# VH-VL binders against q9h9l3: the designs that were tried, part 191

Target 1, 176 residues: q9h9l3
Amino acid sequence: PRKMVAIDCEMVGTGPKGHVSSLARCSIVNYNGDVLYDEYILPPCHIVDYRTRWSGIRKQHMVNATPFKIARGQILKILTGKIVVGHAIHNDFKALQYFHPKSLTRDTSHIPPLNRKADCPENATMSLKHLTKKLLNRDIQVGKSGHSSVEDAQATMELYKLVEVEWEEHLARNPP
Short names: E, the ipSAE of ESMFold2; O, the ipSAE of OpenDDE; V2, 0.75 times the mean of E and O plus 0.25 times the DockQ between their complexes.

## First folded at step 10 (VH-VL)

Design K8 (framework fv_amlenetug)
Fold by ESMFold2-Fast, scan of step 10:
Structure K8 (fold): chain C 176 residues (1-176), chain A 120 residues (1-120), chain B 108 residues (1-108)
Amino acid sequence: as target 1 above (176 residues)
Amino acid sequence: EVQLLESGGGLVQTGGSLRLSCAASGFTFSNYAMTWVRQAPGKGLEWVSAISYDSDYTDYADSVKGRFTISRDNSQNTLYLQMNSLRAEDTAVYYCAKARYAVAGPFDYWGQGTLVTVSS
Amino acid sequence: EIVLTQSPGTLSLSPGERATLSCRASQSVSDRYLAWYQQKPGQAPRLLIYGASTRATGIPDRFSGSGSGTDFTLTISRLEPEDFAVYYCQQYYSSPETFGQGTKVEIK
């Protein structure tokens, strides 16, 4: 069987008026929720907006942060050939400047059975926070100090495990 | 407490084969890359081989490519090094070491080492 | 293959003195992918510093690492008797991972 990991990234604002989202932290967990990777990442461009309320990233985190090109290499060694689970994962892959095959990608923001279990419309885009509260009875992304990408990656893997059998069967019959 | 215990070293003839084992305890073995590092008598450290947490990535020093094979059994918390076509130059203490990360290290914990002596 | 060259080969000092050990890489290993190890006779190596400047768990603050690119330094601010050993640098930036040849810190 193919190995499975979950990923969550935090981005900061770079470029004109901080409108570009640049990778500044990445967390990857295995099937059981154990941390395989968790590093602060230094963008190659000047950080205009730390977006601290959401990212949890502050200037001090950048002092010993891993340069983007090196972090990307390490992350890709973990992701390549594996089933990668994320929430709105296209944003993470964009920040990584990485293409992961659709057949090996699982996006918990676009899994109809997961929304159904949460009593939400099947084709609606629900936040990770909402699905985690409804299905796992757990509060994540609490307060104004920013999100924990480790916590988010762990929640994402747990959410996927609730529908794994059903969704893998669906994908086998309906390849992307 | 993290512990790594090597076994399988000994005396072998040139051209022979030997398999080293490393029993790991005190950490979640399946989450970390593992490595073999050797040290010839009176010489420095030489990295030999590494394997990622899931065996998807393996790598070898040029001196051992094609002769040595690294593998792991995550269910038994054991690392292996299969050594074939042994040469006198392979004589060394072989250390098992845990990488700090899932795919690369620095190596934060080391075993005691096991001596491999290759003679004609 | 990135070659790491350590200097000096042997450093003869007395307890209480500062030790400065150099490691030069044949190509850039960035600012984060260099580690330092200590090895005493008959013992396995012990990780001192990783990420060029981060102390490993349990390592006294008299040990510090610095540098970036191709030039790195391990400093022991005030040598204690237990610090006389062989020290190795190691890069984990690029495969294959490589070690320097070692610097022996010995008592005068």
Scores: ipSAE 0.006, ipTM 0.558, lowest interface PAE 10.6, mean pLDDT 88

Design K9 (framework fv_amlenetug)
Fold by ESMFold2-Fast, scan of step 10:
Structure K9 (fold): chain C 176 residues (1-176), chain A 120 residues (1-120), chain B 108 residues (1-108)
Amino acid sequence: as target 1 above (176 residues)
Amino acid sequence: EVQLLESGGGLVQTGGSLRLSCAASGFTFSNYAMTWVRQAPGKGLEWVSAISYDSDYTDYADSVKGRFTISRDNSQNTLYLQMNSLRAEDTAVYYCAKARFAVAGPFDYWGQGTLVTVSS
Amino acid sequence: EIVLTQSPGTLSLSPGERATLSCRASQSVSDRYLAWYQQKPGQAPRLLIYGASTRATGIPDRFSGSGSGTDFTLTISRLEPEDFAVYYCQQYYSSPETFGQGTKVEIK
């Protein structure tokens, strides 16, 4: 079987009034939740808004951050050919300027059985924090210091594992 | 304790083949990139080849491309280097080393090396 | 390919003296992608410093790394007898990974 990883990225604001989302941290974990990659990433453009409340990124993290082009190359070597799990993962792929095949993508914000298990409407986009609390009885993204992309990637993998057998069987019968 | 033990070195004729093995223990082998680095007698270190934790990425020094193949067996915690069309210039001690990261990086643990001597 | 040039080729010093070793890259490797290794005769290399300035586990504090871009330095503040060895720098910024040619630190 194909290897599976989970990813979560943090973005900062660049461009006019900080309205452009640029990659500033990426965490990737394996099936067991072990960290394969976790780096702060220096955007090629001037950072206007660190969005620290959500991203957890501060100016100090940029001092030894990996330049975007180099980080992207490292990340893509890990993702290519693998089943990649994420939450609202299109945002991560957009920040990476990367296309990942739909057949190898698992988005925990768009898995109807997962929402059903959480007593949520099947077609709603529920937050990672909500699903993790409902299904794993664990609080993530706590406090005002920003999110941990490692914590988020680990929670995302654990959520996917709750529906993995059912969803992989569904995808085998109903290819995307 | 992290240990890397190379084997398979020896004397081989020009144009011949050898397969080196590296047995790893003391860490989760399947989570790290692995590399082969060689050192000719009295010379410096030369990176030869690397393989990512899952074998999806491999890379080679230009001097060995097309002749050497790196591979790994994560179920056996073993790294391999298949060396074909050997030349006198391939004579060196070959070290197995563990990368600090899953894809690449500095090499934090090294084996004691195995000598490969290529002669006509 | 990024070429690393180490200087001097040989450094002759006495125990107790400070050693300063240079590594120059043909193009920028940023602050994070330079490592230093120590090799004693008949032994495998040993990682000393990675990320240009981070000491590896178990490495004495007399070893320190500094530098950025293309110019890097390994400093041994007060040479001990066991420090006489060959030292290599290595970049892991761009494939292929490359090593410098080495600096031999020998007893005067």
Scores: ipSAE 0.007, ipTM 0.579, lowest interface PAE 9.4, mean pLDDT 88

Design P0 (framework fv_unasnemab; at its last look DockQ between E and O 0.03; V2 from the best seeds 0.00; counts 0 for: pae O 14.0 > 2, placed apart)
Fold by ESMFold2-Fast, scan of step 10:
Structure P0 (fold): chain C 176 residues (1-176), chain A 122 residues (1-122), chain B 107 residues (1-107)
Amino acid sequence: as target 1 above (176 residues)
Amino acid sequence: EVQLVESGGGLVQPGRSLRLSCTASGFTFSDHYMDWVRQAPGKGLEWVAEIRNKFNSYTTYYAESVKGRFTISRDDSKSIVYLQMNSLRTEDTALYYCARDLFDSGYYFDYWGKGTTVTVSS
Amino acid sequence: DIQMTQSPSSVSASVGDRVTITCRASQGISSYLNWYQQKPGKAPKLLIYDASSLQSGVPSRFSGSGSGTDFTLTISSLQPEDFASYFCQQANSFPRTFGGGTKVEME
């Protein structure tokens, strides 16, 4: 299926004690890993915690960042009508304030055959870093400069492709 | 409404150079791959070159027949893609189209300009 | 380079006819195949992308099928505005390559 993209978002902390996760970067790649979208996004609320160790977001990235409302429109235009692959993708959709149909959503943190290939419990939620190392023999999210959402989206698509045939057949027989 | 307008074509002698321009409007130019496709008089279509978007480091690809002679480039601030053609040969005579390359579901040219004519002759 | 062999080179047809055009790739190209229509003196127009996806605004009488090496474009009931040249194009690898074209002419 070629009407398929992978997404990964980076969030910063807003609201009381920085406990609200607000979208601050979004990367979307096509089936082959080419980058369709990769922008820093300015949250409408004051940033309390950049969460830089994980997000890779720094104050400098916010200076020319795309305002949330504009970025959301651009992103939704790409996602609408497509199969969207992500890892713990519920968090990305929540940050986007967006509902994507479950029938077109693929979450690599909840695909039992993928965990099985990685010698992990089928119903456990495994990290993207762990699955990528076990199944693709690649280290992602390394160092202390933060994660690359492009790298994460690309890894997520490659992981899904390992089980695509099997999982699409399963979903056809067991529609969500 | 998407528009692509090519310019810069003309009559030129073998061995000389010509630069084609394609001005885009009606979409976020910097997010799209752009391609040049040519068509010799009475013949079929031949892909010439591609330049990728800012997110893919502006990587470029060329048909073997033009490698080393043609250079594709772009100016996102002006929404223009260029084709610099050096060491022109009579077999480069063609109508040159600029095309927008969508890559969200496969790779395909959804909009084309009207083309600009290049004639290489003595 | 991947060679795209398109057949027939030309076909004479009447309004209401079913027209089929085939395209064969010299190597597997998955579903990375597009179909374009070109009318005399005009730029090509996208009809079908990714083997079988109908471009917005293109009439439903056009359909594409196939995967791997063998692909078909079908016009279920030819209309007067469909007399034109048709080209397939592979987008699996560089260089991108087009078929030789099929001219659909009036009988």
Scores: ipSAE 0.766, ipTM 0.896, lowest interface PAE 1.0, mean pLDDT 93
Fold by ESMFold2, look of step 12:
Order: sequence, then C-alpha cells, then structure tokens
Structure P0 (fold): chain C 176 residues (1-176), chain A 122 residues (1-122), chain B 107 residues (1-107)
Amino acid sequence: as target 1 above (176 residues)
Amino acid sequence: EVQLVESGGGLVQPGRSLRLSCTASGFTFSDHYMDWVRQAPGKGLEWVAEIRNKFNSYTTYYAESVKGRFTISRDDSKSIVYLQMNSLRTEDTALYYCARDLFDSGYYFDYWGKGTTVTVSS
Amino acid sequence: DIQMTQSPSSVSASVGDRVTITCRASQGISSYLNWYQQKPGKAPKLLIYDASSLQSGVPSRFSGSGSGTDFTLTISSLQPEDFASYFCQQANSFPRTFGGGTKVEME
C-alpha cells in the first residue's frame, strides 16, 4: 500500500494590509508521528502581519528561515506519490502553491465517519482543536502563543488513524 | 551509490571497551535514522541500537541486553555513526552491522555495511 | 518484546520450486514486517518492506503477504541465486526483533 504523511502549515500576512496568507512554517510527519520536515519559511514578499497570536511566528524565526522556493521544492519531494493527510488541507496546498491529487488527499475536516465518532453532524466542518479534544482527549493550540505545526500535524494523523480502515475502504468503493 | 563502512572491531578482554565507527556516503545522512545490528557466529540477527535524526532530537534506543553499557551517537557533519561499547561481555561477540533506517516510508534496513567483527574473550 | 517465530528453520528445494516461508508475531504488528535475504559471508539484503512492498531491484518472483500476526514470504519459482537464508523482522515497536531465519538449500 501507499505511504501516508500528515502536513500542517502556519501562515503570515503579506500583501495589502497583510490580508494575503503566505507560508511561514511547514511540518510533515509520517504515519507514526516521526517528524520528516519542520522548517520556518521566508515568504518571497514582505511580511506585514506575523499573526503571532495564531501562527506562533515571530520576526526572529525568519532570520535563518529557508526561502520559499527552496522549501517548496523540499516539501513537494516529500509529498510526491504519498497519501497526504491534513485538516482543511486546501489552505495548506494554496499556501504551497501546489495541487496534490484528490485521490491521494485526506482532509480530516471533511470525513463523515470521523464526525460521527465525535457526535457531530456528518457534513459539518469541525476544527482540529475540537476533534482532538473530543476524540483524543488532548488539548492542542493552548494559549495565545500560537499553534505548533508539528503538534497539529501529529494530531491530524492520529485522528485519521481512528477512521483509516473504514474511510480507505469507502474511497476504494467510491473513487473521488 | 549508498555505502556504509564499519570499522573499529577487534579482540578485547571482558570488561574492556571498544568504539565502532560507520562511515556513510551516497545519501543525505542527516535525514536518516541509523541502527546497529549484530550477528553472533552461526546465529541469527539481533538489533542493538538506533539513533534518530536532527528533526527527531537525535533520540536513542537500545536493546535491553546492552542498555547502560553501549552508547550510539552520530556526527552529521562527517556522516559517521558510532557505537561506544563499554563493559564488554563474551556474549557481545558478534559481527556488528551498521544499517540505514528508512523511517519516512516505515522502518526497515534498506542498506547494510559489511560489518566489523568484535570478539570478547579472556 | 515481540517474539518472531519463523518456520521452517530450513527447506530443501530445487530450481523452479515454489517456496513459502512463514513468520508469526507474538502480538499484532499491523503491516510493519520486513523480509531480508542473507548469503553466506554477506550482509542481509532487504527484499520486502511493510509486509508486501517489493524493494527496488528485487525480482518480482518474491512476494510478501499478511497482516496482524501471520506473514508469508513466497518465491514463486526458485532461481539458483535464491539459495540463501531469509529473516523476517518486525518494526512495530522497540526493540526491533528478527525471526530465527530459514535456510533455503539445494536439494
């Protein structure tokens, strides 16, 4: 079978009034939660808003950050040919300026069996924090110091494992 | 071409120490976990130790039979993994292999060195 | 520790034979099971990883199957270069453990 990874990204504000979301950190973990990649990434545009309260990104992190072009190449090499798990993963791919095949993409924000386990409506979009608390009895994204993309990627993989057998069988019968 | 070359084996008395080295080339050494696996003469394979990469804090793991006596370490700038073996016992006599661990697609030893022989006898 | 029980300990076979080697784990290891080949005086060589995935450069006559506790390595048509020892190894948990080995010999 294909190998799986989970990805999570943190974004900063660029462009007019800091409204454009640009990649500033990316973490990738394997099926067992081992960290395959975790780098701060320097956006190609000037950072207007670090969004530190949510992103955890500070100016000091950018001093030795990997330039976006280099980081993107490293990240895509890891993702190629793999099943990629994420939460609201479209936002991560958009920040990477990348399209991963839908047949190899798993989005924990849109998995009906996972919502059922959490006693949520099957078609609701649920936050990673909520699902992790409900299903893993774990608090993530604690406080106002920002998110950890490693912690979030690991939580995302653990959530997918709860429904992996059922969901992979469903997708085999109902190709995307 | 991936290559792993072990060195530092030899004949030592029980209670003494020996340091094995494994020099790696042909791949991005710093991305991989590295392991030591041993094989006593005419016996099967026994995993000894593992050291993780930078992203995973260079965490180490040991077989119970060597815990507290052996120390695995690495120098990513030189692409070398080491096994410091203290308080050696006769049952540590074996051919010691260095192995590359391919963790991002699972854990398996996809490349092995030729091994270096450690003989512990009085 | 997860014990790996490998059988048979040896098998005599001829070129062209189908050879089957089994490996049983003392507890569930999902699909985290690898197979290695070892020739006399040589290091082990990876054949199969994750129970059924063929390592690059390994002939398609080698196949692996199984999950949970029971695993099988099959050589569909034995070739002269396949006379060797074979080891299974679990990667589910620490310590990593190997089976006792199976020697495939010419009859």
Scores: ipSAE 0.316, ipTM 0.763, lowest interface PAE 4.0, mean pLDDT 92
Fold by OpenDDE, second read of step 11:
Structure P0 (fold): chain C 176 residues (1-176), chain A 122 residues (1-122), chain B 107 residues (1-107)
Amino acid sequence: as target 1 above (176 residues)
Amino acid sequence: EVQLVESGGGLVQPGRSLRLSCTASGFTFSDHYMDWVRQAPGKGLEWVAEIRNKFNSYTTYYAESVKGRFTISRDDSKSIVYLQMNSLRTEDTALYYCARDLFDSGYYFDYWGKGTTVTVSS
Amino acid sequence: DIQMTQSPSSVSASVGDRVTITCRASQGISSYLNWYQQKPGKAPKLLIYDASSLQSGVPSRFSGSGSGTDFTLTISSLQPEDFASYFCQQANSFPRTFGGGTKVEME
């Protein structure tokens, strides 16, 4: 059960009008919150919008950023064979141009017991910020510096641990 | 091929200082935790210290027996981990191993050096 | 500190024998338990990590089990090259601590 990692990615805008979300930072933590990976990543296409207010990414972060193809290889090596926990994780996988097995994926934005614990509708999509505040009594994604993918990944793992036993049992009875 | 090579061991008198080095190769040194483990002659293994990587603020941990006397540090640019040993005692006599510490699925030492011998004697 | 009690301290066995070594933690350590093999004059070698995960390159006759406080290393069929000392190590808390070791020697 501890052979799992949590992932959080920050994206910038590329393509026409910056509407394409491209990976610009990726953070991965282990079951205990230790950081396995945290790198700025250089998209293959020109960055049109850094989305700094949300992503925390600035132009200076791209100066020595890891090229996407290299970073992707590094990240996939870490994720392979692991249970991967994330919040709205489909966005992260999309940005990585990677698909992790569904049976090994845990999305904290789609775990009814987690929402129930937070006194939220079970089938609602709650933000990581909201769940973290309600269940961990911790404020994340505050200030004007943008998100911290490490902080978000750690929060995601901690949230999942609250419902891990129940949810894993559910999944065992109801394989995807 | 992963390789760890310890150096700096020797014979010293009690109260003296010694600095051990471990040179790593064959892997991305900066991504890994590094540990020192020692083994007194004919005895078992004793963990000495751990230093974490850049992602984890280079946090250090020490065995109680060496706290305040030993300092673990690293130079990622050179792929070297150090163990500064001050105020050495006779009970510090041991073969000192450098070990690579993986923490992706548990915490374990998957590669060890051959060790360097430290002898503290009056 | 977490004390690791390893048993037995030594065991005499023959080739082909099933050998079992136990390690008990003074408090719960989940599955943060590793097993190492050490031969005379050599550095320790990782056999099992996270209680039951076989390290790459280690023969399948080695296996680990347990969780919480009680752990077991099993050699299903002892081979000549398996005569050595074995150590358990907890990685749940600091300081990291090792068991006292088990010497597997020839009958």
Scores: ipSAE 0.902, ipTM 0.944, lowest interface PAE 0.5, mean pLDDT 96
ESMFold2 (binder alone), look of step 12: mean pLDDT 93; pTM 0.945
OpenDDE, look of step 12: ipSAE 0.000; ipTM 0.581

Design P1 (framework fv_unasnemab)
Fold by OpenDDE, second read of step 11:
Structure P1 (fold): chain C 176 residues (1-176), chain A 122 residues (1-122), chain B 107 residues (1-107)
Amino acid sequence: as target 1 above (176 residues)
Amino acid sequence: EVQLVESGGGLVQPGRSLRLSCTASGFTFSFHYMDWVRQAPGKGLEWVAEIRNKFNSYTTYYAESVKGRFTISRDDSKSIVYLQMNSLRTEDTALYYCARDLFDSGYYFDYWGKGTTVTVSS
Amino acid sequence: DIQMTQSPSSVSASVGDRVTITCRASQGISSYLNWYQQKPGKAPKLLIYDASSLQSGVPSRFSGSGSGTDFTLTISSLQPEDFASYFCQQANSFPRTFGGGTKVEME
């Protein structure tokens, strides 16, 4: 089996009205939940909206943030060749301006067995917070300090591990 | 050119304290995690401690053998990583290396200093 | 803690020989395994990272393989400058741990 990592990114708003989501933090954890990567990232464009309420990003975090191009290179090196687990991971990849092979991608927001286990409709898109509470009995993304990408990445990995065997078998029979 | 220069080693008696320093140059220090690794005379390598810069604070990790006695810290403004060693024991005798912790698909030590010798003896 | 068992502790070989060093982890560490070379009186030098990735500047005669618990460092054709000690190191979890080392000596 290929090695597995989980990723979670925080984005800030750039562009004229802050509607462009730009990567501002990225966290990657291994199968055991150990942090492999956790950096603030400086977008190439001026930040218009830090989206602090959700992202947890503040202006002070950008003072010594890793430039996007450098961070992207570092992150891609970590992801290359691995099974990458994330929640609504297409957003993370979009922010990274990178697309991981579908056969090596695991999106916990689109795993029917996971939803079933959480007594949710199999074809519904459930939040990471909800699934984590239901299946791990843990509260994440609480308070007003914004999200913790490390916490979210760890939760995502733990959720996937609950259905890993079943889902990997399914994917083997039904390769994307 | 990446350079790591350790200093602060010496001869001390058991129970005493010593502070090691590692001055880094040739790279953006604040972008990298830093580690201490030691090697007793004629022995293998032993990881001692790691320090990571996380946004508002630093995260540190220690080998069990040094927990509660050693403290790793850093000054990013000076590009220096420190190892405060308290309650030193004879088994702490070693060459202490400072290492840059780079990451790709994992973490690895791509640059090492020449080391500084710590001798703990009665 | 993850224990790294390295074998053999020493090996005698001649120039041109194929040398194989093994490292076994007490539990799965995926591919988070690094190999270092150390010559007497010198600091360790990174050879291989992530089990099989060759560090820049390292000769192609060095190669790494393995995943999970069993890893191998191979020197396809030993050169005079390769007589040294070699160490594996896991970077999967804390504490970071090294193998006991392998000394490659001249026969």
Scores: ipSAE 0.012, ipTM 0.599, lowest interface PAE 9.1, mean pLDDT 92
Fold by ESMFold2-Fast, scan of step 10:
Structure P1 (fold): chain C 176 residues (1-176), chain A 122 residues (1-122), chain B 107 residues (1-107)
Amino acid sequence: as target 1 above (176 residues)
Amino acid sequence: EVQLVESGGGLVQPGRSLRLSCTASGFTFSFHYMDWVRQAPGKGLEWVAEIRNKFNSYTTYYAESVKGRFTISRDDSKSIVYLQMNSLRTEDTALYYCARDLFDSGYYFDYWGKGTTVTVSS
Amino acid sequence: DIQMTQSPSSVSASVGDRVTITCRASQGISSYLNWYQQKPGKAPKLLIYDASSLQSGVPSRFSGSGSGTDFTLTISSLQPEDFASYFCQQANSFPRTFGGGTKVEME
């Protein structure tokens, strides 16, 4: 079934010394990489650190950003009942303040067959950039202007598709 | 509830123009791909055009039979998708449906309007 | 363009019958195949998407199968409300194309 989407979020620093990670952009793509959702999101708390080098978020993006409560509702409508693919996806779900069922969650940072295809140790947590370069021969997250969450979500879906058949069969035999 | 209401159909002479509108309600219109599908009297369905959402740059696609003559467009602020039909031919006579293209779980038309009739005749 | 050949063009059936409709693509479309039902004077209604996924609210007597080029829509036990026309549609590539339709008529 293609009731499957991939997600990638960008966070900014809020709270004391900017140590709290708050959602500031979310991108969701379908099985073929078409963009279902891509909005800048205004955190309910004051932004202390835009973390622009990694997030790509600047103060101008916040001017017409969707408030967190509204964005969260829109995002959860898209994710509910679907298989959701992400890389280190627990960080995205935490920023969304959302629990997605483990049976419908696919984390490309914790799929042993994917690491095996990349000639990496099965139990290592490899970066999205490394896996994408090794398996798709594509450079993502280049430069110092921040990451594109659309690019990251698209790469994540393509990586999952490389092991989809094998991993779905494994999960059917070994339910989480 | 999701609703799609087409309008703008009518009787026109060959070579003339007509603009169809489809007003959407009950969902976040700007997030969806929108399509036009037509059906000639007593015949089957023929896909006409698609316009993608704001996140995919409003990319448009057309059936070969209408390329260069028809233009699909949208106004997200009004939740309307349009079909501008130029250089109309008798074979363009059909009931024209507006359809919502749900692409989160595949690509398929989950809601359709009732259609608006276009008759091209001398 | 991907051509969709649908068969039969019409079938006469009785309530309780098993009805099978086939759709063949001129080239591989993976599972990007949808089935729609159309009753006289009404707009089409989605029945099945992505070859085998049943749309919410559609009775379980409807099922779809197939991948690649050959696809089947099955109605396991025909009901009075199922007398209608059925269309397959490929969503693999542009232009999107429909089959010619199958009219399921009362015997």
Scores: ipSAE 0.733, ipTM 0.883, lowest interface PAE 1.0, mean pLDDT 92

Design P10 (framework fv_unasnemab)
Fold by ESMFold2-Fast, scan of step 10:
Structure P10 (fold): chain C 176 residues (1-176), chain A 122 residues (1-122), chain B 107 residues (1-107)
Amino acid sequence: as target 1 above (176 residues)
Amino acid sequence: EVQLVESGGGLVQPGRSLRLSCTASGFTFSNHYMDWVRQAPGKGLEWVAEIRNKFNSYTTYYAESVKGRFTISRDDSKSIVYLQMNSLRTEDTALYYCARDLFDSGYYFDYWGKGTTVTVSS
Amino acid sequence: DIQMTQSPSSVSASVGDRVTITCRASQGISSYLNWYQQKPGKAPKLLIYDASSLQSGVPSRFSGSGSGTDFTLTISSLQPEDFASYFCQQANSFPRTFGGGTKVEME
């Protein structure tokens, strides 16, 4: 095992018409899928749209949620210096207001060999749900009550492990 | 920096009970799995028990030799992990170490306390 | 339970020698193997984790290798402070198990 974690964040809508995505939950798992961090996070701005269908977040989750500033500090301590795996991970880093080095970032939505194993076009951006069903024969994000960021982070790590050797060799030859 | 301090050891008769404590400081205790490892006089290391963190449901694991007699627990508000030892046997005589399990890229004990001695003798 | 067989139980060596300690698991444990050093009267100290990763602050003369069932700890050029006991430990499954230890003694 490598110094590698997988992350998945849930966002709620803040700002005008709820169009700004603000961090409201973050889950981080290790290489084997054990949970290193899983907290609801209170945005500094008023929540306009919980986006519950996708986020799974409801008003009650905000009652004892960790304030954004504190949560961000905790999360960054875990991510710093590690290879971080995510799916469309730029959205997670944006919500965290954080820059993670490209050399230590792995985005399962942009790994051509992973799409190839799933019999999908190499340059297409496939959803986490589709790749997980195709390659792991597992259904995630089931129903209409929102996603589990823990489940998503675990699936993301398992997907990356399918191409880890091949992709790490590619990155060593073609540094970002 | 990171410190683990064990206490609660002593001399007890077979069949009695002892409760060991390990007080942690210098890190976010609630995020870590915590383990007890023992060493009989002049012998090697023997893993005893592990308790996982809140994110992993405080799941506990035990060596077969202590299962049903020992209970591992933790108090995250005080940064303490406990080992309740019941029905003690002479073969439980050992130095008991508390260890922090760093599980972010593997599973390994990166910090150990200095240990607390348990002697079970009639 | 996964049994960890460590060899040799003791080795007599001189400063500057290359020392090799082996550890064999009764079942496959992937790379979930750690190596610890213990000096008399002291708590164990982590040297190597995940079979081959050197712990921060540990001298580069220590190295680990192997995967599956067969693992090796190597000290490339033994120093006076390296006379100690060494233990392997598998972290693949429960119960966690340690090897019997290897005592590295002065020749």
Scores: ipSAE 0.569, ipTM 0.819, lowest interface PAE 1.6, mean pLDDT 92

